# Designs tried in a protein design chat: VHH binders against Sulfurtransferase TUM1 (TUM1). Part 16

Target 1, 304 residues: Sulfurtransferase TUM1 (TUM1), of Saccharomyces cerevisiae (q08686)
Amino acid sequence: MPLFDLISPKAFVKLVASEKVHRIVPVDATWYLPSWKLDNKVDFLTKPRIPNSIFFDIDAISDKKSPYPHMFPTKKVFDDAMSNLGVQKDDILVVYDRVGNFSSPRCAWTLGVMGHPKVYLLNNFNQYREFKYPLDSSKVAAFSPYPKSHYESSESFQDKEIVDYEEMFQLVKSGELAKKFNAFDARSLGRFEGTEPEPRSDIPSGHIPGTQPLPYGSLLDPETKTYPEAGEAIHATLEKALKDFHCTLDPSKPTICSCGTGVSGVIIKTALELAGVPNVRLYDGSWTEWVLKSGPEWIAENRD
Short names: E, the ipSAE of ESMFold2; O, the ipSAE of OpenDDE; V2, 0.75 times the mean of E and O plus 0.25 times the DockQ between their complexes.

## First folded at step 8 (VHH; framework vhh_6fv0_2)

Design q1 (from m4 with F106Y; at its last look DockQ between E and O 0.57; V2 from the best seeds 0.00; counts 0 for: pae E 9.2 > 2)
Fold by ESMFold2, look of step 8:
Structure q1 (fold): chain B 304 residues (1-304), chain A 120 residues (1-120)
Amino acid sequence: as target 1 above (304 residues)
Amino acid sequence: QVQLQESGGGLVQPGGSLRLSCAASGFTFSDYWMYWVRQAPEKGLEWVSTISSGGDTTYYKDSVKGRFTVSRDNAKNTLYLQMNSLKPEDAAQYYCAAGFEDYWQYSDYRGQGTQVTVSS
C-alpha cells in the first residue's frame, strides 16, 4: 500500500461529506524558500485555509542534531509535534500547501514514512480555491484547533525511503550512481548546470556527479501546479519531461531523487511513483548537504 | 522600490507579430524567475509563459507554444516576449511578473501592463 494517495479537490469535498467515523484533518504544510521572503506561519494565521486545518512546520519538525535544514525528524521530534497539533492515529490527514504541490508532498511523505495510516495529498489547494470550495477566512492565533493528543508513531520506513550522505557519497565516488541508478535532481536546469545562482548566496550552483536534471515543474501543470491524475496522462508527462531534459530512465534500476534541501525532491519522487516507477528513494540532505560536506571537487557543472 | 514596466503593445493584424519588453528595477533581476500573464476584459488572469532566472528553462501555456518565445537579458534587466502568428484570442493586457522557481504571485511584482489588440 502506498505511503499516501492523491485526492482531487472534488473527491476531498465528497470525502468530507461522506466520512462519518473518522476526523478529517487538513494539514497546511506550506514552506517557502528563504529567498522568497514570505512567512508561512503568518500566512496560516491570517489567510484563508481549509476549515479545521493544522499547520505542519517543516522547518521545526526536523532532526534537531543536524546542521542542515529539513532533515528527516527523529521519532521523538515527530511524535511531540503531532501530539502538540492534536493529531490522532485514526485521523484522515489531507495535506496541502499554498504554493501548489511544492512542500506538501514532503509532508505527506513524512507522515507516511512515520506510519500514519491514512494520508492524502490534495491535488491541489490552488484548484481547491479556484473551484471555490469552503475556506475558513478567520484570523487565528494558534496552529491547531485541537487539544493536545498522545501521538506515538509506528514502525518507520526510513531505511526504504531515504538515502543518507554517506551512501550517496560512496555511490558517487565509486562511479556506481551513474552506472546502476536513475538519479534525478528536481532543481531548475540553470541551478543544475551552474549557470543560475542558488537561493542561498553561500551555496554554489552545480550538481551531484551522476545525476540528471528533472526540474519538478516539468512534472506538474505549469499553470495549476497539479499532478496529472489519469494513468496515461502521467506517463505522457513523464516521457515528455525526460525527452525535454535529455534524461534516461531504466526501469530495471533503482531511483534516487534529490533537490536543494530535501523538500522539492519529493515532488518528482511522487510523480515517478504515480507513473509506476519502482524503488524510488530521496537523498534527504540533497544539494545543500552535498556541497557543504563534499567540497568543490565533487561538484559537476554544465550538461554534456 | 521594485518596478516593472511593460512596453511594446499595440494594434496588429491577425497573423502578425509583436515584441513585448519588461524593464525591471529595484531588485536583483538575475535572481528572479520571470513570468508573462495576460488578462482580457471579460476573463480572469491567465498565465502565458515562464523563464528561469538564468534563462535556461522556459515554459509556455499550450495555446501559445510554437508562436511565443520568452527571453531575458540579465545585463540589461529586461524580459521579452516575442509573439508571432497572433490570433484574436491573444488580445489582452499583458503583464510581467517576478517570482521564484516556477512560482508566481502577480499582485506584488506586476507592472501596469501593455495592451495587445488583434484586429482585421
Scores: ipSAE 0.011, ipTM 0.403, lowest interface PAE 9.2, mean pLDDT 88
Fold by OpenDDE, look of step 8:
Structure q1 (fold): chain B 304 residues (1-304), chain A 120 residues (1-120)
Amino acid sequence: as target 1 above (304 residues)
Amino acid sequence: QVQLQESGGGLVQPGGSLRLSCAASGFTFSDYWMYWVRQAPEKGLEWVSTISSGGDTTYYKDSVKGRFTVSRDNAKNTLYLQMNSLKPEDAAQYYCAAGFEDYWQYSDYRGQGTQVTVSS
């Protein structure tokens, strides 16, 4: 079960219309690949957004002491960010991104791991716009319309949700990863197999020994980038993907997801959880950390 | 200089076939996902098909499934779209686009297009 719930654009509109007790706060968690040469902050401030949105910067709200990108934030960094955005614990947060289901799952997951009580993942903003639901087209100067708050996370599910490098390395070194876990990589098959380059030129492509390819695009609608909302539908999508990539999933084993930097890994983690797969965790550092910390003997290519 | 050049468009009758080509240059073709998109008059740009860098993965718009086939030849830096059983609603300017990730709306490069007309 995910730490957040999926919500359709239609259901979201109904929620906004009907909710009378809690404040509904849309969360723009847009993040762009560097190669796209887009600015998510500028876009938030100047482009149409869901009314009353705040901006959640996954680059800024991370462990800045880590040399690796998009590492899970410390409690202080997270609480400060939420406070600055004026978020309250009793807020219903509805997370979206302008790309589709790209960075918004990571944000929703982060909120969930930090114990925010009610988090939705909008499925998704592209459809929301397509259906001509309300947008604020005004230009704003701040990343939140709300006054600053005092936000303090009360619990964390990091131990249940995150695999760190040390654990991952021991599993790989001992051979236990492939034996005891379903380990999936959300990167493209080419990157996984070592035939396509990484976005970073300073690191090779390939994969962690014992992992299987599960490209995140295979679990989303190729046009709308939505999750199948019906449990049966997402399960069918997952089964098809597993078959297409000649992968196996043992439901009796815990599952570990990874990707390049910990973003798209959450896309497939979410899909797996929606499909009813239990005990799914994220190797947060993912391929970037693995490559930079491990020797060449720990880089696999092609298929194991 | 990056260049994508579409060709193969033309006028066909309903039920006819066309094969579009996209010649790529100025970048490492084999590193990019490729997309076909199209734009009909007074309509927005719409996605048609996607193919992964190695050609192992393909996606299609529902309305073209079973009729269109995307392929690529990385040795020739060329993308193809075989269009069979063409319908009037397929008429549009067809573009090839290149991107690093599986998000066609954020393609890094796009060609000038080739016109497909379907009329009896």
Scores: ipSAE 0.652, ipTM 0.857, lowest interface PAE 0.8, mean pLDDT 95
ESMFold2 (binder alone), look of step 8: mean pLDDT 85; pTM 0.856

Design q2 (from m4 with D56S; at its last look DockQ between E and O 0.78; V2 from the best seeds 0.00; counts 0 for: pae E 5.4 > 2)
Fold by ESMFold2, look of step 8:
Structure q2 (fold): chain B 304 residues (1-304), chain A 120 residues (1-120)
Amino acid sequence: as target 1 above (304 residues)
Amino acid sequence: QVQLQESGGGLVQPGGSLRLSCAASGFTFSDYWMYWVRQAPEKGLEWVSTISSGGSTTYYKDSVKGRFTVSRDNAKNTLYLQMNSLKPEDAAQYYCAAGFEDYWQFSDYRGQGTQVTVSS
């Protein structure tokens, strides 16, 4: 069961026009790789946005006790952030990003894991702009147009959604990851194989032993960066990607997705769930945590 | 000083072939994803193809799949686009761009372009 639903730009505009009871709050969850030298906060304040948007800062809304980036936020960090943004539990949240289904799946997933009742992932902002739907082009001074609220998350599905380092390491060490799981890495093939660099220069490329490459771009339209929306189309896309990357997906096995730091892995997790794949979890620490904690003997290359 | 120089454009008959090149200097070419984009008269800039920094991943616009092949030679700092079975709709100014993983829209590094004309 997905923790959020896709919504097309056309359906979103219709929802805005027809919804009379609940506040609709678009959520800009743009995150850029550090190497891109772009500023997502400045972009929110100064560039066109969907009217009434708030900014969800994925870097800031993370576990403050962890030394690793983007680890899932604690309840306190999450509740404080949602309160400061003025979010209410009965708001309909519609998440987007300026890259195109890059970081917004992570945000939509985070909201769903923390129990927010109605979350949509916009499929996607690039298409929204292409179709010339309404934008607010004003410069603003705040990351939310709403007064501070009192937000209390009441549920967390973290145990059902996240694999931590200890579990991942034991699965790899025992050989059970390869044998008992469908394990996918959303990073590009070159990063997986160890032939192309990681965005972070102090992190070597390679992969977690027992994972299979399933680059996130293979599950999105390469031009529009949209998910296929018809059920048959998502199944066809998934089957083609599995064949192209020589991956197997055994429906009787649980599935673990990973990536560089736990952001883009949600892109493929979302696609798998849309295709009806059950029991899909994210290794939140992903490649960065793995490399920094496990040492070089636990780095695989090519198709070891 | 970053420089990208496209070449290999020209006039070709429908069904013909061209091979575009993009020579790069002033930056570490092998660290960047590379892109081909094009612009027809009175049209916006249109993405054509993508290649990862090591060449292991490629993407194509649907209308060029099977006809165009992107490649790179990191030892020569050169990006290529082999264009076969050219159609009138492929006529455009072609640009190469250096950018981030799957994110060409914010690239500061683009060439001056080379013209592809498909006629008669």
Scores: ipSAE 0.217, ipTM 0.665, lowest interface PAE 5.4, mean pLDDT 90
Fold by OpenDDE, look of step 8:
Structure q2 (fold): chain B 304 residues (1-304), chain A 120 residues (1-120)
Amino acid sequence: as target 1 above (304 residues)
Amino acid sequence: QVQLQESGGGLVQPGGSLRLSCAASGFTFSDYWMYWVRQAPEKGLEWVSTISSGGSTTYYKDSVKGRFTVSRDNAKNTLYLQMNSLKPEDAAQYYCAAGFEDYWQFSDYRGQGTQVTVSS
């Protein structure tokens, strides 16, 4: 269902040992919240990483012409970035982050939307390290060990995977969002309800009318931040979350995920897809774009 | 100056109860997720529980579910951990930590801890 496959640390190690045809390229897609005051680039260059990793910067590989953060990159930006990193079309890409299924889903999804043939999401780097699997502890000066390539994406699933502001707004305005879609917000319940602040002080909390809260933490292991790997397990996790937050999911309806800036929305999108939910898309601009483009009359609080 | 001060630790018998408190100051307490973590001798730091900034969401380590309850009073800038049915394996130095979002590993602040001992 998803555009990428989940892979356990154990399975990944086996893959590296057994794959003889394709090059396996680990992709460090680490992104930190600004409040953490960490540097993902410095960490890539200086901290232990999966051997032969490249660094995928979700801030840099975005639509820089957009005033909103983490917007889906243009073909040119993406292709240039992949080329500079030396990625080849026949590479098996295995995406991870140093936080644990935080920004890596966004990266894996981006790769998939752009039509890269084989993409894995490592579930996850925290467990990989815990199990003491191989790490490169050397300092490196570049974000890739590979020579520059000529990467050209030949397929895009943007229309299938992304909901833009105009579509979202029309759905909300007409009342069709709640009627025809499952719409979930990955932000915390407090942010959703408008009782907790946004990370940005210039943006109010609340939610898009017609959406339901599905905090991304409710779909991951709270300690390891792993996805349940078994289909039955992830489905049970989803059902529990829906019940806990008094939400409903109609399997006959398409689903739209959102969050603050389009990152954690992919976390819950991935979980939903792994649980077998069909037709899941992402409102890329998410709450940040919604608030900045919509009037106050389009901000809901509590539970509507 | 940011300060987290844990209290309420002590010696208890197996099956006993303790209530830990964490007094916070020097930052906007109500804006932060709070965590309880613990470290036993010869073991690494382990996560125990999380509570969202407003208290609407809570998570627990599997081994403490049904026994421990995390809560907070934002008006008092205080975090609590009610620990019931304590087991010897619960013995550890308990710390409160503060951070943004649901990632305890990246807490911004952490206290000095309070010792919990469970006799065998």
Scores: ipSAE 0.692, ipTM 0.869, lowest interface PAE 0.7, mean pLDDT 95
ESMFold2 (binder alone), look of step 8: mean pLDDT 84; pTM 0.847

Design q3 (from m4 with D31S; at its last look DockQ between E and O 0.44; V2 from the best seeds 0.00; counts 0 for: pae E 4.3 > 2)
Fold by ESMFold2, look of step 8:
Structure q3 (fold): chain B 304 residues (1-304), chain A 120 residues (1-120)
Amino acid sequence: as target 1 above (304 residues)
Amino acid sequence: QVQLQESGGGLVQPGGSLRLSCAASGFTFSSYWMYWVRQAPEKGLEWVSTISSGGDTTYYKDSVKGRFTVSRDNAKNTLYLQMNSLKPEDAAQYYCAAGFEDYWQFSDYRGQGTQVTVSS
């Protein structure tokens, strides 16, 4: 079974109407870039949301011992957060964000990696609002309408899904990343090439040697920020993006995705998996961890 | 003191062309993604086009694809929109906007706009 499924707003509304056994819990996983000067917690509490939503705080639900943002949470951090949100194992979770398909793929993926049985990624909240589907416009004071539960994740697919710094560094150092993998960077082409600054001023731009640029926007509809859902449409979108950015994808090789801090890399990971690409993992620490741990000799600015 | 100044609007006949310009000052233009958005009377703000900070990546609303071309000159701090084969439905106040990434709705800055009118 895949870790999560894509669901259109229309299909979601049909699911709500037809599901009579399991609770359907929409999950607002909104995360904003710091430069956007927006507050995701305030927005959850004060702006319209899908009825019965909980708020999944990507910043808080992370490895607390790491100096890097958004690192994958420990079991304890995850279980405590899900318990406090009142999530039950038989809940059908439907993840969305207020930006588009920006941070919600990371949340859906996290839920799936930690073994939650039924997870959907809404494709997407912008379209849900455009189609005028039901919203709850009330102001609330809590991040969940449910009483605390006793959530206990029963398995983890981290080994199958995550590349850590040590593995990534050895692949780069040995030259195996470039030779044996499809390695993609979801950041903009300018950040990849070193011509556009990183959002964080102490992080230089450039890329991990052996990676290819596959900006996440190239795999979404530029207006709606939706994934193509039909098989031929996602294949055509992927082929166009690969041609536009002069990338190769060898179907016999495993694939690693990265980005700035492990959030937007899941956007392209999801698109690749929808297109049928097998064995796609995320380098969770991504560019920020790479450049700060490896130093300047391991920064590339030209295509490998 | 950030400023975005649109120009080049005017009255044209259907099928005509206009070239809009957006002069930027007060911020590092080359670090920003730029957008064209428009608003017709009694309608909401509508995205038209996006261009990355380096100019290497462009996106268009389906209804203008093939007719409009977005470009930028980072040395002149200027954004452009070449509009060809104009239709009555393209008539609107056109704004340039600046932000990060391909998310025009979260733009930091937006100009005062320039009016495009397509004669009936």
Scores: ipSAE 0.300, ipTM 0.710, lowest interface PAE 4.3, mean pLDDT 90
Fold by OpenDDE, look of step 8:
Structure q3 (fold): chain B 304 residues (1-304), chain A 120 residues (1-120)
Amino acid sequence: as target 1 above (304 residues)
Amino acid sequence: QVQLQESGGGLVQPGGSLRLSCAASGFTFSSYWMYWVRQAPEKGLEWVSTISSGGDTTYYKDSVKGRFTVSRDNAKNTLYLQMNSLKPEDAAQYYCAAGFEDYWQFSDYRGQGTQVTVSS
């Protein structure tokens, strides 16, 4: 269902050992919240990483012409970035982040949307380290060990995977969002209800009318931040989350995920897809774009 | 100035109970996820429990489920950990931590800790 496959640390190690045809390229897609005061670039260059990793910067590989953060990159930006990193079309890409499952889903999804043939999401780097699987502890000066390539994406699933502001707004305005879609917000319940502040002070909290809260943490292991790998397990996790937050999911309806800026929305999108939910898309601009483009009459609070 | 101050630690017999408290100040307590983590000698930091900003959601490490209860009083800016049926393996320095996001390993704030010792 998803455009990428989940891979356990154990399975990944086996893959590296057994794959003889394709090059396996680990992709460090680490992104930190500003409040953490960490540097993902410095960490890539200086901290232990999966051997032969490249660094995928979700801030840099975005639509820089957009006033909103983490917007889906243009073809040119993406292709240039992949080329500079020396990625080849026949590479098997295995995406991870140093937080666990935070920004790596977004990266894996981006790669998938852009039509890269084989993409894995490592589930996850925390467990990989815990199991003491191989790490490169050397300092490196570049974000890739590979020579520059000529990467050209030949397929895009943007229409299938992404909901833009115009579509979202029309759905909300017409009342069709709640009627015809499952719409979930990955942000915290407090932010959703308008009782907690947003990370940026210039944006009010609240939610898009017709959406339901599905905090991303409710779909991950609270300790390891892994996805349940068994289909039955992730389905049970989803059902529990829906019950806990008094939400509903109609499997006959398409689903739209959102969050603050389009990152954690992919976390819940991934979980939903792993649970077998069909037709899941992401409202890329998410709450940040919604609030900045919509009037106050389009901000809901509490539970509507 | 942000401050988290743990208290309530001490020496107990196996099967005994302790109640830890964490007094928070200098930030909007009610807006943060709160965590209990612990570190035993010669071991790494390990997660114990999580509680959501409103207290509606709680998570526990498997080894403490049924024995530990996390709670919070947002009016008092205080986090609690009721520890019952304590075991020797529960002995550790216990820390409270605060995070805006639900990632305990990347907390924004962490206290100095309180020592829990369980005699054998």
Scores: ipSAE 0.739, ipTM 0.892, lowest interface PAE 0.7, mean pLDDT 95
ESMFold2 (binder alone), look of step 8: mean pLDDT 83; pTM 0.838
ESMFold2, look of step 9: ipSAE 0.285; ipTM 0.695
ESMFold2 (binder alone), look of step 9: mean pLDDT 84; pTM 0.845
OpenDDE, look of step 9: ipSAE 0.671; ipTM 0.860

Design q4 (from m4 with S53R; at its last look DockQ between E and O 0.74; V2 from the best seeds 0.00; counts 0 for: pae E 8.1 > 2)
Fold by ESMFold2, look of step 8:
Structure q4 (fold): chain B 304 residues (1-304), chain A 120 residues (1-120)
Amino acid sequence: as target 1 above (304 residues)
Amino acid sequence: QVQLQESGGGLVQPGGSLRLSCAASGFTFSDYWMYWVRQAPEKGLEWVSTISRGGDTTYYKDSVKGRFTVSRDNAKNTLYLQMNSLKPEDAAQYYCAAGFEDYWQFSDYRGQGTQVTVSS
C-alpha cells in the first residue's frame, strides 16, 4: 500500500457513513507562510472545521534539535504529539488544510513515513466546502476533541523517502545528481534562478546544482488547487509543466524533490507519484539547509 | 499606507477591448505576486489571472485565456490587464491584489476595484 491515498470529498463523506470498525479522524494540517499574516491555530479554534478534527502543527512537529525549519520529526516528538492529540494506531486519518493541498501533503506523508497504517489526503478542503458537506462551526479551546492516548510509531520508512544533506552533497559534488537523477525544485522560478529574493533575508536565492525548476503550483489545478485524477489528466498536467519549465524527466532514473524547507516539495512529490513516477524521495532540508551548510560556491543561478 | 488603485474600467461593446491598470504604493511592489480577481453582482469572487514577482510565470482562468494578458512594470509599480474580445460574462468589478506565492485567496492587499461593463 502507498504511504497515503488521495480521497475526494464525496468519497470521504461515503467513507464516514459506511465505516463501522475504525474511528475516522480528520486532520487539519494548515500551515501559512509568515508573510500571509494568518494564524493557523486561531483559525482551527474559531473557524469551521470538518467535524471531529484534530490540529497537526507542522511547525511544532519537527526536529527541535535542528536549526532548520520543518525538518522531519524525531520519533519522540512525533509520538508525543500524536499521543497529546489522542490519535490511535487504528484510526483512519484524513488530512486536509485550509489553503488547498499546500501543507497537507507534508502531513499525510509524515504520518505515512512514521508508519501510520491508514492515511488519506483530502483532495481537497476547498472542494469539500464548495460541495457544502458538513462542518463544525463551534468555537473550541483545544486542538483535539479526544482524550490523550499512548501512541507509539512503528516501522519508519525514512530511509526510502528522505535524502539527507550528506547524500545530497555527495551527489552534487560527484556530478551524479545531474547525470543519474531527476532532481526537481518546487520553489518559484525567480527564486530558483537567483533573480528574486528568498522569503528569509539571510538566505540567498539560487538553486542546488543539478536541479530543475518545477514550481509547486504547476502540478495543481490553478483554480481549485486539486490534484488531477489519475491517468491522462495527471500525465497531461505533468507534460505541460515539464515543457513550460524546460525540464526533462527520464523514467529510468530515480527522482529527488526539494523546495525551501521541505513542505512544498511534497506537493510535487505527490503529483509525480500519482503520475506513476517511481522512486521519488524528498531532500528534507531543501534550499535552506543546502545554502547554509554548503556556502556560496555550491549555489547555481539561472539554469545552471 | 499600502494602496492599490485600479483604473481603466468602463463601458464597452461586445468584442471590444479595455486595459486595466493597478497602481501600487506603500510597499515593495517587486516582492509580490500579483493577481486580478473579479466579482459580478450577486456572485462570489472569481480568480482571473496571476503573475509572478518578475513576470516570468503567468496563469489565467480558462475562460479568459487567449483574450486577456496580464503584465507588470516593476519600475513603475504598476500591474496591467489587457482585455480583448470582451464578452457579456466578463462584466464585473475588477480588483488587483498583492500576495506571496501562487495562492490568490491569501493576498495581503486588495484594491477598491474598477467596474467593467459590457453592453449586449
Scores: ipSAE 0.013, ipTM 0.468, lowest interface PAE 8.1, mean pLDDT 89
Fold by OpenDDE, look of step 8:
Structure q4 (fold): chain B 304 residues (1-304), chain A 120 residues (1-120)
Amino acid sequence: as target 1 above (304 residues)
Amino acid sequence: QVQLQESGGGLVQPGGSLRLSCAASGFTFSDYWMYWVRQAPEKGLEWVSTISRGGDTTYYKDSVKGRFTVSRDNAKNTLYLQMNSLKPEDAAQYYCAAGFEDYWQFSDYRGQGTQVTVSS
């Protein structure tokens, strides 16, 4: 079961209008690919945003001791960040990004793993804007309109939600990954098969032995990048994707998702969970960590 | 210098057909997802179709499904859009765009466009 709930733009507007007990805090978790030459911080400060938004920087709120990008943050880093943003434990957090279910799932998941009680994923900001719902067009100088707080996470679901390199490697080495798990890679089919380039030129493409391709785009609306909201719809979408990519999902097995750096893996993890797939975890380091830590004998190409 | 050059637009009657082409240069064409987008007068930019790097995956706007076909020739650095059974509502400036990731609104490159007019 997902650690956050999906919320439509319409439902979000209603929530803002009707909620009288808890503070509703929109969370801009926008992250851009370097090739886009955009600045998510500048955009937050200067472009229209959902009123009362805070900015959640997935680059900054990460394990800085890790050589790999977007690694899950330590408790201290996370708590400090949330405190600086003025977040309170009883806040209802509604996460979005300016791209559309690109980095916002990662943020929502991070919040959930760290035990924040009420987290929503807006599905999504593109539709929110399309429907002309309220935006704050003022320019701001801070990443939060709220005074600093004393945020302390009291619960962590890291063990339940995250697969680390050691566990992943042992599963692959022993042959247990393919036998005992559904293991899906959210990267493009070409990257998976080793025929398309990685965003980083210094690492090869290919895939972790025993994994299957499940490109994240196949689980989102190609135009709006929204999740299907109905359970039957997302299930149908998943079934179609599995068929299209000649993959299998055994509902009796736990599932492990991965991608390039741990961002888009959460996109497909979310879709799987919305479709009712139980026991879905994320290999956080994903392909970047795998390829940099494993020898060439542990890089598969094509379909194994 | 990166360049995307659309061609093939023109005036057709309803029910007619056009084939658009997009010639790419200045970048590794096969490394990019390609998109067709269009903009009608006084309307915003709208997505029409997507094709993956190798052409193995294609997506279409619902209103053009069954009528439009996107394809690419990576050896020729060219993107195509076969448009059949054209309707007046298809009239627009059509652009080809390229992106490393499958998010058409955030494409890395976009052409100057070619005009498609549908009128009896």
Scores: ipSAE 0.798, ipTM 0.913, lowest interface PAE 0.6, mean pLDDT 95
ESMFold2 (binder alone), look of step 8: mean pLDDT 84; pTM 0.856

